# VHH binders against StAR-related lipid transfer protein 4 (Stard4): the designs that were tried, part 6

Target 1, 199 residues: StAR-related lipid transfer protein 4 (Stard4), of Mus musculus (Mouse) (q99jv5)
Amino acid sequence: ASISTKLQNTLIQYHSIKEDEWRVAKKVKDVTVWRKPSEEFNGYLYKAQGVMDDVVNNVIDHIRPGPWRLDWDRLMTSLDVLEHFEENCCVMRYTTAGQLLNIISPREFVDFSYTVGYEEGLLSCGVSVEWSETRPEFVRGYNHPCGWFCVPLKDSPSQSLLTGYIQTDLRGMIPQSAVDTAMASTLANFYSDLRKGLR

## First folded at step 1 (VHH)

Design D9 (framework vhh_gefurulimab)
Fold by ESMFold2-Fast, scan of step 1:
Structure D9 (fold): chain B 199 residues (1-199), chain A 123 residues (1-123)
Amino acid sequence: as target 1 above (199 residues)
Amino acid sequence: EVQLVESGGGLVKPGGSLRLSCAASGRTFSRYAAAWFRQAPGKEREFVSAITWSGSTTYADSVKGRFTISRDNAKNSLYLQMNSLRAEDTAVYYCAAGLSYYKWSTPSEYDYWGQGTLVTVSS
């Protein structure tokens, strides 16, 4: 199968995982973050879910590789599209700010990204790919399959439900407890920052 | 908040060439995907070609190898270079723009449309 087909199928499998397999990692108003052990590496698959006061297309356009992401996402410090295959499909390189007083130093990721229709909404997904060039100021991290599902709310079609699956190997010599703390907080903050970034 | 105006249509002989232009107003055109659609008399609108904000292109099978889409974000303009024109290319050509990245061959993905420019290919 092609990379895009395999990636899409993997995210749909994550989206089908039963509620009882997830454990709450963080819960704040309008956002719940869950996790379960990853099948891909020695870490966690995180799930986050919350309501957006905007339509699907606008929400996903702010998340996927494109002109809006850096406007609202404080964690992401750069984004370069390295290769375009078509409008909904690219390879991108992006960098992230240091975290926890630089216990987690700035990271760099090179991801294949694909956006496709899902039910009445959209799925934007990604996975890291091998890339030989590295920059000394960054540690190369690795995203196992990740993505964002966005579908209209049945009771309020001007609002949407945003569900994310994040599965990041930050690499390097970082205590897992520091990684876990950063991941849960980053996902909760993602929702708060995105809500402020939406027009 | 984007307005699109097409130009460059006209009468041309089979085998000839035309270049269509689409001028966009609004400061955010560079953030939009843009496309050309066409509609022949008595037929539905059909997809011709699309280009993303980053320059990736796609073409309908009927025009591949003959048409080239391009954009100039500094000039807020979209272009369609049409070569080796055929009688079946006769149609009103529409410029379209939208923020959606889901599916560029579908008219409903585009929020803004021009009024169209007529292209007639006849001997």
Scores: ipSAE 0.006, ipTM 0.199, lowest interface PAE 11.1, mean pLDDT 84

Design E1 (framework vhh_8k46_1)
Fold by ESMFold2-Fast, scan of step 1:
Structure E1 (fold): chain B 199 residues (1-199), chain A 125 residues (1-125)
Amino acid sequence: as target 1 above (199 residues)
Amino acid sequence: AVQLQASGGGFVQPGGSLRLSCAASGRTFSSYAMGWFRQAPGKEREFVSAISWSGGSTYYADSVKGRFTISRDNSKNTVYLQMNSLRAEDTATYYCAADKYLGSYWSTRDEYDYWGQGTQVTVSS
């Protein structure tokens, strides 16, 4: 089986995890972040959910690799598409800003990315792959399966429900409390930044 | 699920060689990163070597670099550890491990999803 099929199935499995398995990590206005121990590494699988005041296609177009991501995402500092397979499928390299007064130094990720239909909406997902070229100013991090589900809101079709699953190994020697703080804040900021970007 | 069967251990004198094999069952072996770990009596398990799902990347503990070689044959669902220039301190039970993760991920930590039974390697004069 292809990497896209297995990645999609893994995200659908995460989306089916029972509510009582999650613990609230952060709750701010209009976004809730949960986590549970990851089955992939010694860290956490994070879940975030919130309502977007926009239609599914526009929301996912701002998230998937493309020209608009860097316009709104405060964490992402560069995005290079390394290989194109189809319009909905690529390998990309991206970098992130330092966090928590640079306790977490800038990271670099190389991810396979795939976008596919899911129910009445879309799923955009990714997973890190090996890439030999490294840049000395960055620590290479690793994304276990991650993705974003976006479906129309039942009684308000101009709005959508955005649910994310993020499972990142930042690598290096970082205190777990710093990782926990950074992950929860990053997900909350993702929602507030995206909402501004959709205007 | 993947099941792992390690073999090839034995008794060898210092300076000798052994090749360990880890046979995997299951449809997704070619998508799994593989690792070798070892444990001497009374000690924690320690990382030895790892190989990515494609075989394109290999990694070694400093104590075995230049002496051990990890390889895989996805057509045979097997990973190998060729051990050369063996030393008394290499004496341990050797375990193979698989990570069900689809990418090129591997780890030096003992966080792998699936573990084989051990195969004993004894290096002594």
Scores: ipSAE 0.000, ipTM 0.110, lowest interface PAE 17.1, mean pLDDT 83

Design E2 (framework vhh_etentamig_d1)
Fold by ESMFold2-Fast, scan of step 1:
Structure E2 (fold): chain B 199 residues (1-199), chain A 125 residues (1-125)
Amino acid sequence: as target 1 above (199 residues)
Amino acid sequence: EVQLLESGGGLVQPGGSLRLSCAASGFTFSSYAMSWVRQAPGKGPEWVSGISGSGGSTYYADSVKGRFTISRDNSKNTLYLQMNSLRAEDTAVYYCAKDHYLDSTGWRYEYFDYRGQGTLVTVSS
């Protein structure tokens, strides 16, 4: 069994979690963020969902590793593709800006990334992998299985429903309230930034 | 009931040092990150420093980095702030905080519960 199969199956399992297991973490216009305790680490599995005024392919092309991501994502400060295996599969290294008056210093992640068809739409998912090279200006974070499902919106095929599952161990010893605040705000900002990027 | 009791404040000369303490009770101290927050006369609250539950990671506001050291003793349920090279602008009431809330605009008091009564630090000749 490949890493891509395990990763895909894990995200599909998350997507099948019943509504009553989630607790609202943040709700703003056109995006809701929920969370539940993670089964992978001492933290939370976050779920975010909102409608995009664009078709599935365009939405996912802006999210998956590639030159488009840095054009709109305020959190991501660099992205390097370290290995290409297939058109839909790579290992990437990316960095994120400091958050909350730098109480969360810049992070670096090295993730396996995989994009695959899912029902009538697409799933773009990732999970951190071991990588020996480190850079002193960054703390190495760890993404447990994370991903984005995008499917055509019922009764409005020019729109799509974007659902994300994010499960990030920022590492270091950050106050839990700061982690919780940053995660919810980051997901809400992701949606507003992406919507602007799609225009 | 969560209780936080700050102590160690006082009058100190510029360039001097002071150590603040916070005695915590009513919760499993080692399981929570802790912070120091200060409020200068006529100003809003400012987050100063944070420390993980284990004490393995510490974070500082740029205004105090290199001068202040946060630490904790989980066996005593006590949080500390060692303040060196004190300046007049460090004059403030210092609060011990369990679970603070910050957003992209900074520390937000409205989401912060269970801070103590504070301890006054005055830096003046």
Scores: ipSAE 0.000, ipTM 0.112, lowest interface PAE 18.3, mean pLDDT 82

Design E3 (framework vhh_gefurulimab)
Fold by ESMFold2-Fast, scan of step 1:
Parts: sequence; C-alpha cells; structure tokens
Structure E3 (fold): chain B 199 residues (1-199), chain A 124 residues (1-124)
Amino acid sequence: as target 1 above (199 residues)
Amino acid sequence: EVQLVESGGGLVKPGGSLRLSCAASGFTFSDYAAAWFRQAPGKEREFVSAISWSGSTTYADSVKGRFTISRDNAKNSLYLQMNSLRAEDTAVYYCAARLYDSWGTYKPEDYDYWGQGTLVTVSS
C-alpha cells in the first residue's frame, strides 16, 4: 500500500539474498561488486559493499538527496528536489553524465527517495516514479528499487559498512557489454569518490 | 506536532524505586534512538542511558546495574526503571530522541527532540 513501506521491504528482501546467488562483477582492493539477474526487468540487480572510515549518519547524509551529493559524485550532473513530503522523504530529479565515450548518453531519473532507520544504522532507498515533464538533452532512465544500507562496524563504531543495491534500466538501445562495464565501474567509482568527499 | 512527554517523577527515599515513562507522538518513534538525560541543580545536563532502534542499550557508569531502559514501539513509549536510588540521582530527567547513530551519543546537542522533563527527588 504505501510506497515507502513497499520500497523498504523490497530492499530488506535484497539484503537477505543468499551469498551463493551473486556473481562477482568487479573486485578492487576496497570494494566488491556483484550482480544477479533482476526479477523486475531484463537486466541485473547489482550489489556493492565496502568499508567507510566514517560514521553512519555522515555517510548517508552524503548519499541521500541533499546539499552534499553533487560535491563528490562524478556521475551526477544535477539534482533537483521536486517535492518534499518530510525531512526523510522527497521526489527528486537528477541527471547523469555520458559514459564510455558517449555510447551511453546522459540520462535523467525522477525518483521517490526515502531514508529510514535499519537495525543499528540507516537505509536510504529510491525508486523511479512516473513524471511527464522531460528534458530533450536527456534520455529518461528508470530505477527499479535501489538503496544503500549503512551500519556501524561491531568493533569499530567510527567506521561503517556500506552496502548498495542498484537496479537501473538505462533504456534506449545500448549493448549489454557496455551496460555491464558502465555499471560495475560506476559502483566502484562511487566508493572511491565518496571516500574522498566525506567531510 | 512532535512531542515527547515525561511522567513518573516524584519524591522517594534512598534505596527506593521509580519508573519513568516518555510518550512520543507526531513521529515514527520506532525509527529513532532514544535516551534519558538528567540535570541536577547547578550542574550541566548529563547522559543516563540510551536505547537504539534495535533495542541495544548503553548506560552511564553511575547508573549501570541500577537503572534499566526499555521501549515499547507499539505504545510509542520509552521507560526508565530506577532501582536502589541515591541522593545523587536527584535531578530533572529528560527524554530525548535522534534519527541517526543508532546507539545514540553522550552529547545532548546530538538529539533532535526533547521532552520538558520530570523531577526526581531522592531524600530522607
């Protein structure tokens, strides 16, 4: 019934998927990216995980819609809050840079965003919604349920574990190999950029 | 409107017990970490106990073993069971809530919402 309740429950289901259902897509020193076929569309559900040298609230405040996101995120080129329901809940429109020498042209997304407590930490999640206004310089993409879990490390509460689930339909005719390359690299870059951006 | 309302304070003799309650309204209490702070006459507001969204608890050394914090999310309520009370426990007790950092902090300035307080006097 409620979009926020359904979205939260969907992300918690993703977080409970067994380890043997995931295939490694990219592994670098400080982040691992996995994927599995999506049940929502003809593409992949991606999972990324890595340790942040910062507390949960500061990490999530840099990720959720707000003043800090554009300061560090190299992929995101604009972010507008279209409707603000509550401090933790909004509809936002954001755009992304072209990728792979513009084989993937700039995209635009309109997402419902919701941030809520999860265990000893936070979950910031989103899903695309229908929005009739389009901008001609962008292709409208679609995010199936996506989100970021951030929880404290048990023995090091000044550090946190950041786990993301990303499930994006870029739309248009793009070779699957290009999508796969872009998604894995984008998630690895997300972690390195965020680590540099944390205040 | 967001509110936290404390109750249960009063006058007790040393060695006695009191149970404080805090009723939350106007927000989704279950998403918040909650805490009890106290302020004795002529002193700064100090940390007493905190409970996370998941129910993990933390206590100040001065109250550990004597006080128990608990929550009832169905009733949007926070409780503090105070046993073996001492004259040094005399203070105004405040209920507080915060959205982030699930184990809470010891710093009053990190809390988003506050109650008006309830007075506890321990005196023979």
Scores: ipSAE 0.000, ipTM 0.099, lowest interface PAE 19.3, mean pLDDT 84

Design E4 (framework vhh_7n9e_1)
Fold by ESMFold2-Fast, scan of step 1:
Structure E4 (fold): chain B 199 residues (1-199), chain A 124 residues (1-124)
Amino acid sequence: as target 1 above (199 residues)
Amino acid sequence: DVQLVESGGGLVQAGGSLRLSCAASGFTFSSYSMYWGRQAPGKGREWVSGISSSGSYTAYASSVKGRFTISRDNAKNTLYLQMNNLKPEDTALYYCARDLGSGYYLFREAFDYWGQGTQVTVSS
């Protein structure tokens, strides 16, 4: 599908952005979150990076659409695979919990998702697509190109390096400071939750 | 003035085969992903298959996967759909469509132009 090729190429472009174009948004133990203004919308492209104490395949299997995701992800409240198109790609619908005492109400996303080999590791990426059915209890958010690169860590064969790019338009009327706070915290929490979820 | 002209439809018995063609003109065919869609009587349009601009990537609706094959010839500006093991449920008007060019849409939602269609009727 041309959508998978364009999405993959876009994520590889993000992965090639030079270090000095990013500014630190949050740094906690074992994970750093950066951001830069998005070229897709009036918001930010976030980057997060940290070491996982597990091999590439196991890490990505916990992230890509599938039964393992809900076991560890505190933000995600549901995940439905709506369609499969070809090997390693689908359309998924997922929902997220409210944040900041419900200042950010629950969201719903409908994303094309694609997983492909990248160097000696994997890339799992996604982008929101048009979908006419909405559920009244959720605000429909929009993910511009997003993805997770996972590659083996040199000299540490049981470990891998996980780098994520997240570019989410939460929509609705939300204070910008709340959006900024929630996004940085969500990415830091993603890493700590995933580390606890890996078995 | 984009133009898409479908051909190759007809009446065929269940289990039979047909090959559809779509002749494209008025744009640089090799720069666009292309799709096949269909519409059965009393139903809305549904996406059937898609192919990338180079022909390297293809996708199929679950109902036709393994039975239909999409292909293209960029030198001839022609899109094809090889339909095998046809079922009465495949009876529909089949039409080809050009990608919007935006690049991040589902095939069924990423059309900016449709052809007039070619009728496929599968008898039981």
Scores: ipSAE 0.000, ipTM 0.138, lowest interface PAE 13.9, mean pLDDT 82

Design E5 (framework vhh_7ocj_1)
Fold by ESMFold2-Fast, scan of step 1:
Structure E5 (fold): chain B 199 residues (1-199), chain A 124 residues (1-124)
Amino acid sequence: as target 1 above (199 residues)
Amino acid sequence: QVQLVESGGGLVQAGGSLRLSCAASGFTFSTYAMGWYRQAPGKQRELVAAIYSGGSTRYGDFVKGRFTISRGNAKNTVYLQMNSLSVEDTAVYYCAAEFRYGSDYLTSDSYDYWGQGTQVTVSS
């Protein structure tokens, strides 16, 4: 099987994890963030879920690698497509801002990205790949399988349900409590920022 | 329908060079990490070289500086240039392909696909 097939199957497996395996990490009025121990590394798999006031295609188009991502995402500071294979597949390099007064310094990621249909909606997923070029101003982080499911709400056709799975190894000697705080806040902010971007 | 077909093996004298090729089909070559492993009679299979989808490389300690791995995505082929060969390099050389996420290292037991192998014999 190709990398896209394995990645898609892994995200579908995450989407099938039972409710009782998740622990609430952060809950605000319009988004809930959960986590559970990762099976990929010594860290956590995070889940976030919330309603978007927009249709599936518009939501996913703002999330997938492309011209709109940097317009709304406060964490992402650059995005370069390094290779593309098909309209829905690419390798991209992106950078993130420092966090917690730079206790977590800026990171760089190189990810394979794949967008595919899922049920009545879309899945945009990614996973880091090995990349030899590094830039000294960034620490190379690693995304284990990550992705965003977006499906329409049956009785509310102008709205969609956005569910994310994020599994990031930030690398370096960062206390797990700092990682946990940053991850939960980043996911909640993702929803807030995206909602503003869709307006 | 996945196939990895090795070529370029044979008999060579110590100090000589060989270039191995591995032609891949049945998967999206450019997204896979590719590796070369070898196994001598009575020994365990060991890493020779690996090249990741992004182009970074890893070598076994005993071949570093002598061997070079490269890939041609347009031809779905991975290559191993072997220079300054010694009798200790005599082995069956295997091409391998792996979907990689979550780690920086390829090991023999993590590969998804293997070729049939090609014999390299170095005489003194």
Scores: ipSAE 0.000, ipTM 0.157, lowest interface PAE 13.3, mean pLDDT 83

Design E6 (framework vhh_8ghr_2)
Fold by ESMFold2-Fast, scan of step 1:
Structure E6 (fold): chain B 199 residues (1-199), chain A 126 residues (1-126)
Amino acid sequence: as target 1 above (199 residues)
Amino acid sequence: EVQLVESGGGLVQPGGSLRLSCAASGFTFSSYSYIGWVRRAPGKGEELVARISPSGGSTSYADSVKGRFTISADISKNTAYLQMNSLRVEDTAVYYCARDYRLWGSYTSEEAFDYWGQGTLVTVSS
């Protein structure tokens, strides 16, 4: 219970950060990615935002741990639920594909995941937790608090606004320039791939 | 005891319509209580044709049925439906209603379904 409250409060704090603290990292049609130095580790907190042509529930159901995620997310190669506590709360282990011609080798994450109502929409958030079992084919990465806010557009009830906060320590020996390039591209691609998955 | 009971299968002509029902008992529709319709035709593997999150209203469809089939749910009746329009001979199959609780399982395969109905036969033939 304590972890879900702290995680939710942390994401709400990120969501209240003033616009002038963010620097544009990548801007393509229909999605903007910003970043600022992380207060959790020696890296960046990324923010992404774009309009989805779908309702809040359908958008978040495709993002949260569940049956739709692997249908559209090509970066994620597996997802296993290790523990479930409530309808909206679990610990999951997932893996990601190698990136940049394997300069970033496949990663494994073990995250606490929590989905809760936020205003007239939803928040799906997560944070890495300690897990002793490791698999030699993967490097264990670490997600500091991350999450996705989705709220309806008042004047367009069939559309929603999706805002993400991503704060990932990929670990290992990776050039910082490669990390920066991969993160910005991954977030932009997340939106385009999700939009195709929703059609 | 969890039960899923299908009804509404039968014989129809090409271009016709049919509505399948899936009555659930032993559990209540929730945000993690996904319902899917899976079909199996003679000589083919299983195909997930439609899925719904009853409490959230989210739906998804296989490319083979998009625009023709509509999945829906009545939470108060704890029942899911598959409206099948513009039926084709290749839609002939046994249709199963299945509960998808992937929150508790692996997402690498369709084997995430934990309870299945008995199946209902749909035959599309002139």
Scores: ipSAE 0.005, ipTM 0.265, lowest interface PAE 10.3, mean pLDDT 83

Design F1 (framework vhh_etentamig_d1)
Fold by ESMFold2-Fast, scan of step 1:
Structure F1 (fold): chain B 199 residues (1-199), chain A 127 residues (1-127)
Amino acid sequence: as target 1 above (199 residues)
Amino acid sequence: EVQLLESGGGLVQPGGSLRLSCAASGFTFSSYAMSWVRQAPGKGPEWVSGISGSGGSTYYADSVKGRFTISRDNSKNTLYLQMNSLRAEDTAVYYCAKDEYEVTYDSGEYTYYFDYRGQGTLVTVSS
C-alpha cells in the first residue's frame, strides 16, 4: 500500500535531521532522549538512542507487533492484530497504562505497522489510522509517524544501535509538564525494559 | 537541595476529616506540579491527587473524588490535602511529591518512586 512507502520515507527524513536541531530532554547512562517541535501537530517529535546487547533481528522482533511485546513492555497493557496484510504489515490496536500516577489516564491506539530493511538493519514503523470502534475505559490517542531503526554496530557484531522516533498526541486535557515528563521517562524506561526482555 | 516535609496526619474515626500540609523548599515551587501519594500497610504506592503549578488544574483518583480537595499556596511554598468522609481504606502513609518519578512494574501492578518524596505523615482511620 502507498501508506507503507510514505511512512518509510517520513521516518528516513526524521533520521536525517541534523544533530543541532535536537534538544536533550533526558539523559541517563545508557540512553539519550531528545525532542524538537513537531511539524505534524502541537507537540513534540522525540528521538531516543541507545546500544542493545543483541542482534538487529532479535531486537526488532521484540518491538514489532507480535507475541513478545507484552512480555517486556511495562507501558503496553494489550495488543490485538485487527488486520493482517503481508508478513511485515498489519493494523493493530494496543492500550497503554496510566502514566504519572494516572494524571495521564490509559490510552488506546490503532496503528498501521510496517517493518522493512534499512541499510544493514531494520526499520519498524507505524502511524495511527481511523478506527470507529472505541472503548469507554480508554482515551483514543493518535500516533503521528513513529518508528524504530536498528542497525549493527560496526566494531561489535553482537550489538546493535537502536534509534526511535516517537510523535504521540495523547489527546484530552493534560498539563504540559505532565506530557513532557511522561514522554521522556517512557522512552528511557522503554530501553531499560527492552534490555531485560531480550533473549 | 529539594526538601518536602509532610504534617497533619493522625488517628481519626470513619467519617472524620483531616488536613495534610507539605512544606516545600529548594526549588521554584510555583513552577512544578505537585502530587499526594499514599502507601497502605503491605501495599505499593497509590497516587491520590495532583495540582498544576499555578493551582488552576486539579486531578483526583476515582477512590477519593468528591471527598478530598488538593490546594496550594505558592506564596508560602505549601501544598495541602483536605480529606473529608474518611474510610478505613484511606489508612496509609501520605507523601508529598514533586512531579519527578520513576515507574516500575512488578507482580502485575505499577509501582511509583519519587526522587523528592518526603518522610510522609501517617493517617489511621479506625473505630
Scores: ipSAE 0.000, ipTM 0.119, lowest interface PAE 17.4, mean pLDDT 81

Design F2 (framework vhh_etentamig_d1)
Fold by ESMFold2-Fast, scan of step 1:
Structure F2 (fold): chain B 199 residues (1-199), chain A 126 residues (1-126)
Amino acid sequence: as target 1 above (199 residues)
Amino acid sequence: EVQLLESGGGLVQPGGSLRLSCAASGFTFSDYAMSWVRQAPGKGPEWVSGISGSGGSTYYADSVKGRFTISRDNSKNTLYLQMNSLRAEDTAVYYCAKGETEYVEIDTGYDAFDYRGQGTLVTVSS
């Protein structure tokens, strides 16, 4: 309850940041990625935005912890739900593939996840929590507050606007430019992969 | 099929210079960002430098900034790394790597890698 309220309020605050505070990090066909310095750690808060050719419920159902995420997400290699609190609330552990020729080796995250209504759409958000068990094949990363807003397009309700906020501490001794490039590319690939998964 | 062939490595004294080349084929070279990645004996890979598809943006790891210069010749499908003021810690196998995207407005380094070549050995020893 308390953690879900604080997490939701933090994401709504990110969603309210003025456009002139963001710097474009990457722009490819049909998706723009921005960033600004994080207030949580020595890194960046990333924002990505693009249009989905699907309704809000189907888009968010493919993103939130559940049976469909691994079917389309090339970066995510495993997903385990560790605790179920409510249908819209859990603690999950997931792993990611290595990136940039394994300059960024496979990571593991343990996140509290919460999905709630937002305006005429949905917000699915998460934040890393403490978890003592580690697996030696993975480096434990840390997600500061992250989430995905999905709302119907005003004049095309069969389409939706997907906006993401990602704020990940990958840990380890990785060049900052490599981290920044990987984060921007990961967000662009997320949109491409999700669009194919929704077909 | 994507093919990357590195050359130009060799033995050089500290303070010396080398120029590495990478001949690319099997894709539209100018549409992709390219990078140099190195791996020193007993260590994991380290990203060194990246260049956008157009050549308009270049990026460097802090360890090589001011000493190395990345460039490309899109008419020849060739990537280069000019290495100056070489140090013993620059000893490594150097790999050419292909990025995943064609164009970015703001490049934060280089795009994620699809492929790398066979590598060329650089040894810096006195």
Scores: ipSAE 0.000, ipTM 0.175, lowest interface PAE 14.3, mean pLDDT 83

Design F3 (framework vhh_8k46_1)
Fold by ESMFold2-Fast, scan of step 1:
Structure F3 (fold): chain B 199 residues (1-199), chain A 126 residues (1-126)
Amino acid sequence: as target 1 above (199 residues)
Amino acid sequence: AVQLQASGGGFVQPGGSLRLSCAASGFTFSDYAMGWFRQAPGKEREFVSAISSSGGSTYYADSVKGRFTISRDNSKNTVYLQMNSLRAEDTATYYCAADEIEVEYSGTTYYEYDYWGQGTQVTVSS
């Protein structure tokens, strides 16, 4: 009934999708990106997975809205917490840099964000909400349900497994091949940047 | 089946008034927040106004604040948008939407809209 419950249940559903439903979109050292057609819009649901050399709490603290996100995330150019409901729940506005020689111009997103326990780890998830104020330098994008699961690695307790689900409508007039290229690269870069930002 | 039927659009001169109605069926209307959105050609769909399930809270985009009034009648399963002092910039297709989920932000409630109507065209022109 609540936005938090609906969002959490949707991400858990994504996390239960069988391996054979995913197609590899990009594989680089220490991260694999998959995708499948989205049920929410005319685009893709992306999945990314890789190992972090850090514990769950520290990994998720760098990802969730907070003071450290801009220190490591090359794509994110600003982050404003518009409303803080609880320590684990807020509405935020963030902006992203242009991509592919500015074929994809800078975007702006306004997201509800929620962080909750999941099994022996954490889930930090989000979804875009309606926001009337727009800024002319940005195209308003839309995040369908997105999130990051982080759980301890069974045989290496000082490491964790980070799995992301990203489902972004960039909007505007962009060739689909450019969107597909940018999404896969963005997710691979997310892992590379986060690894450098930890500690 | 869930249905939202918007009506009341049409042509009006600048400074004029229109009242839009949205008749809902197929769900328990009094449990849902209702909202109005609009979309002009070449523009994004934008939020216009919202009303809580009880009618106790109302919210407006800055561009319409003081000119538009949202209201609802739970006994008639209908939400209304009274549009006064209309401007050329208000020309758009207006959509009503229903949402069970509410998140309060500094006295303003955010909604993730579950159901949408087909819309009604409003044209403001001299």
Scores: ipSAE 0.000, ipTM 0.120, lowest interface PAE 19.0, mean pLDDT 83

Design F4 (framework vhh_7n9e_1)
Fold by ESMFold2-Fast, scan of step 1:
Structure F4 (fold): chain B 199 residues (1-199), chain A 126 residues (1-126)
Amino acid sequence: as target 1 above (199 residues)
Amino acid sequence: DVQLVESGGGLVQAGGSLRLSCAASGFTFSDYYMYWGRQAPGKGREWVSGISSSGDSTAYASSVKGRFTISRDNAKNTLYLQMNNLKPEDTALYYCARDYEYTIEYSSGWDAFDIWGQGTQVTVSS
């Protein structure tokens, strides 16, 4: 339980970072991706933001660990709930596809996941935890605090604003330019894929 | 317009060597990850090797690791593949490929690339 409070507070802190601290990494259609140096590791904290043509509950239900995530998320190849504490709280293990001709080989993550109310919307957040079991076909990556804020649009309540914070240590020996390219592109693709999944 | 033109293929005896080249034009070559792939008769395309935009990082398929070396000359807009100790099973049409310029859905596998050359044939006789 104390891990959920710390995680929530960390994400709210990220959401409060001043606009002038972010640098645009990628801008495609109505999705913008920014980044700034991470305070957690030798890498970047990424921020992505865009409008969804759906209500908050439907958007977050497709993102949080559950039966619908794999239906739309091209990067995620498996998802297993390892421990279930409450309706809104679990430990999950998931795997990701290789990227950039396998320069980034398939990764495995074990994350604590927590979903909570935030203002008139929801926050679904996560952070990697220690897990002793490893699978040799995957490199174990590490997610520093990450999450998705979804709030109703004031001018159009049937639409919502989705803002994500992603802070992933892919580990292994990968060129930083490959990591930067992959992170920015997969965040933009996350929005495109989710929009198709909601239809 | 973007063009990739492969050259350097040919007929060689098992144990021999060949050096392939890929001349790039119509884009800023030094901004892109570049790749070599191949397709044997009756088979799908197989990834062979990749190199970062700077040339500082390289990757190889297990079947060619230790025998092939990928390199690039950004001043000449050219990608290379040095192939040593060639085997009959290396017989294939070899292609160079460029990573995507625009946001496109990532999928694992060779079909992800937006620009392919015509290829250069490598035939290794037993």
Scores: ipSAE 0.000, ipTM 0.145, lowest interface PAE 15.9, mean pLDDT 82

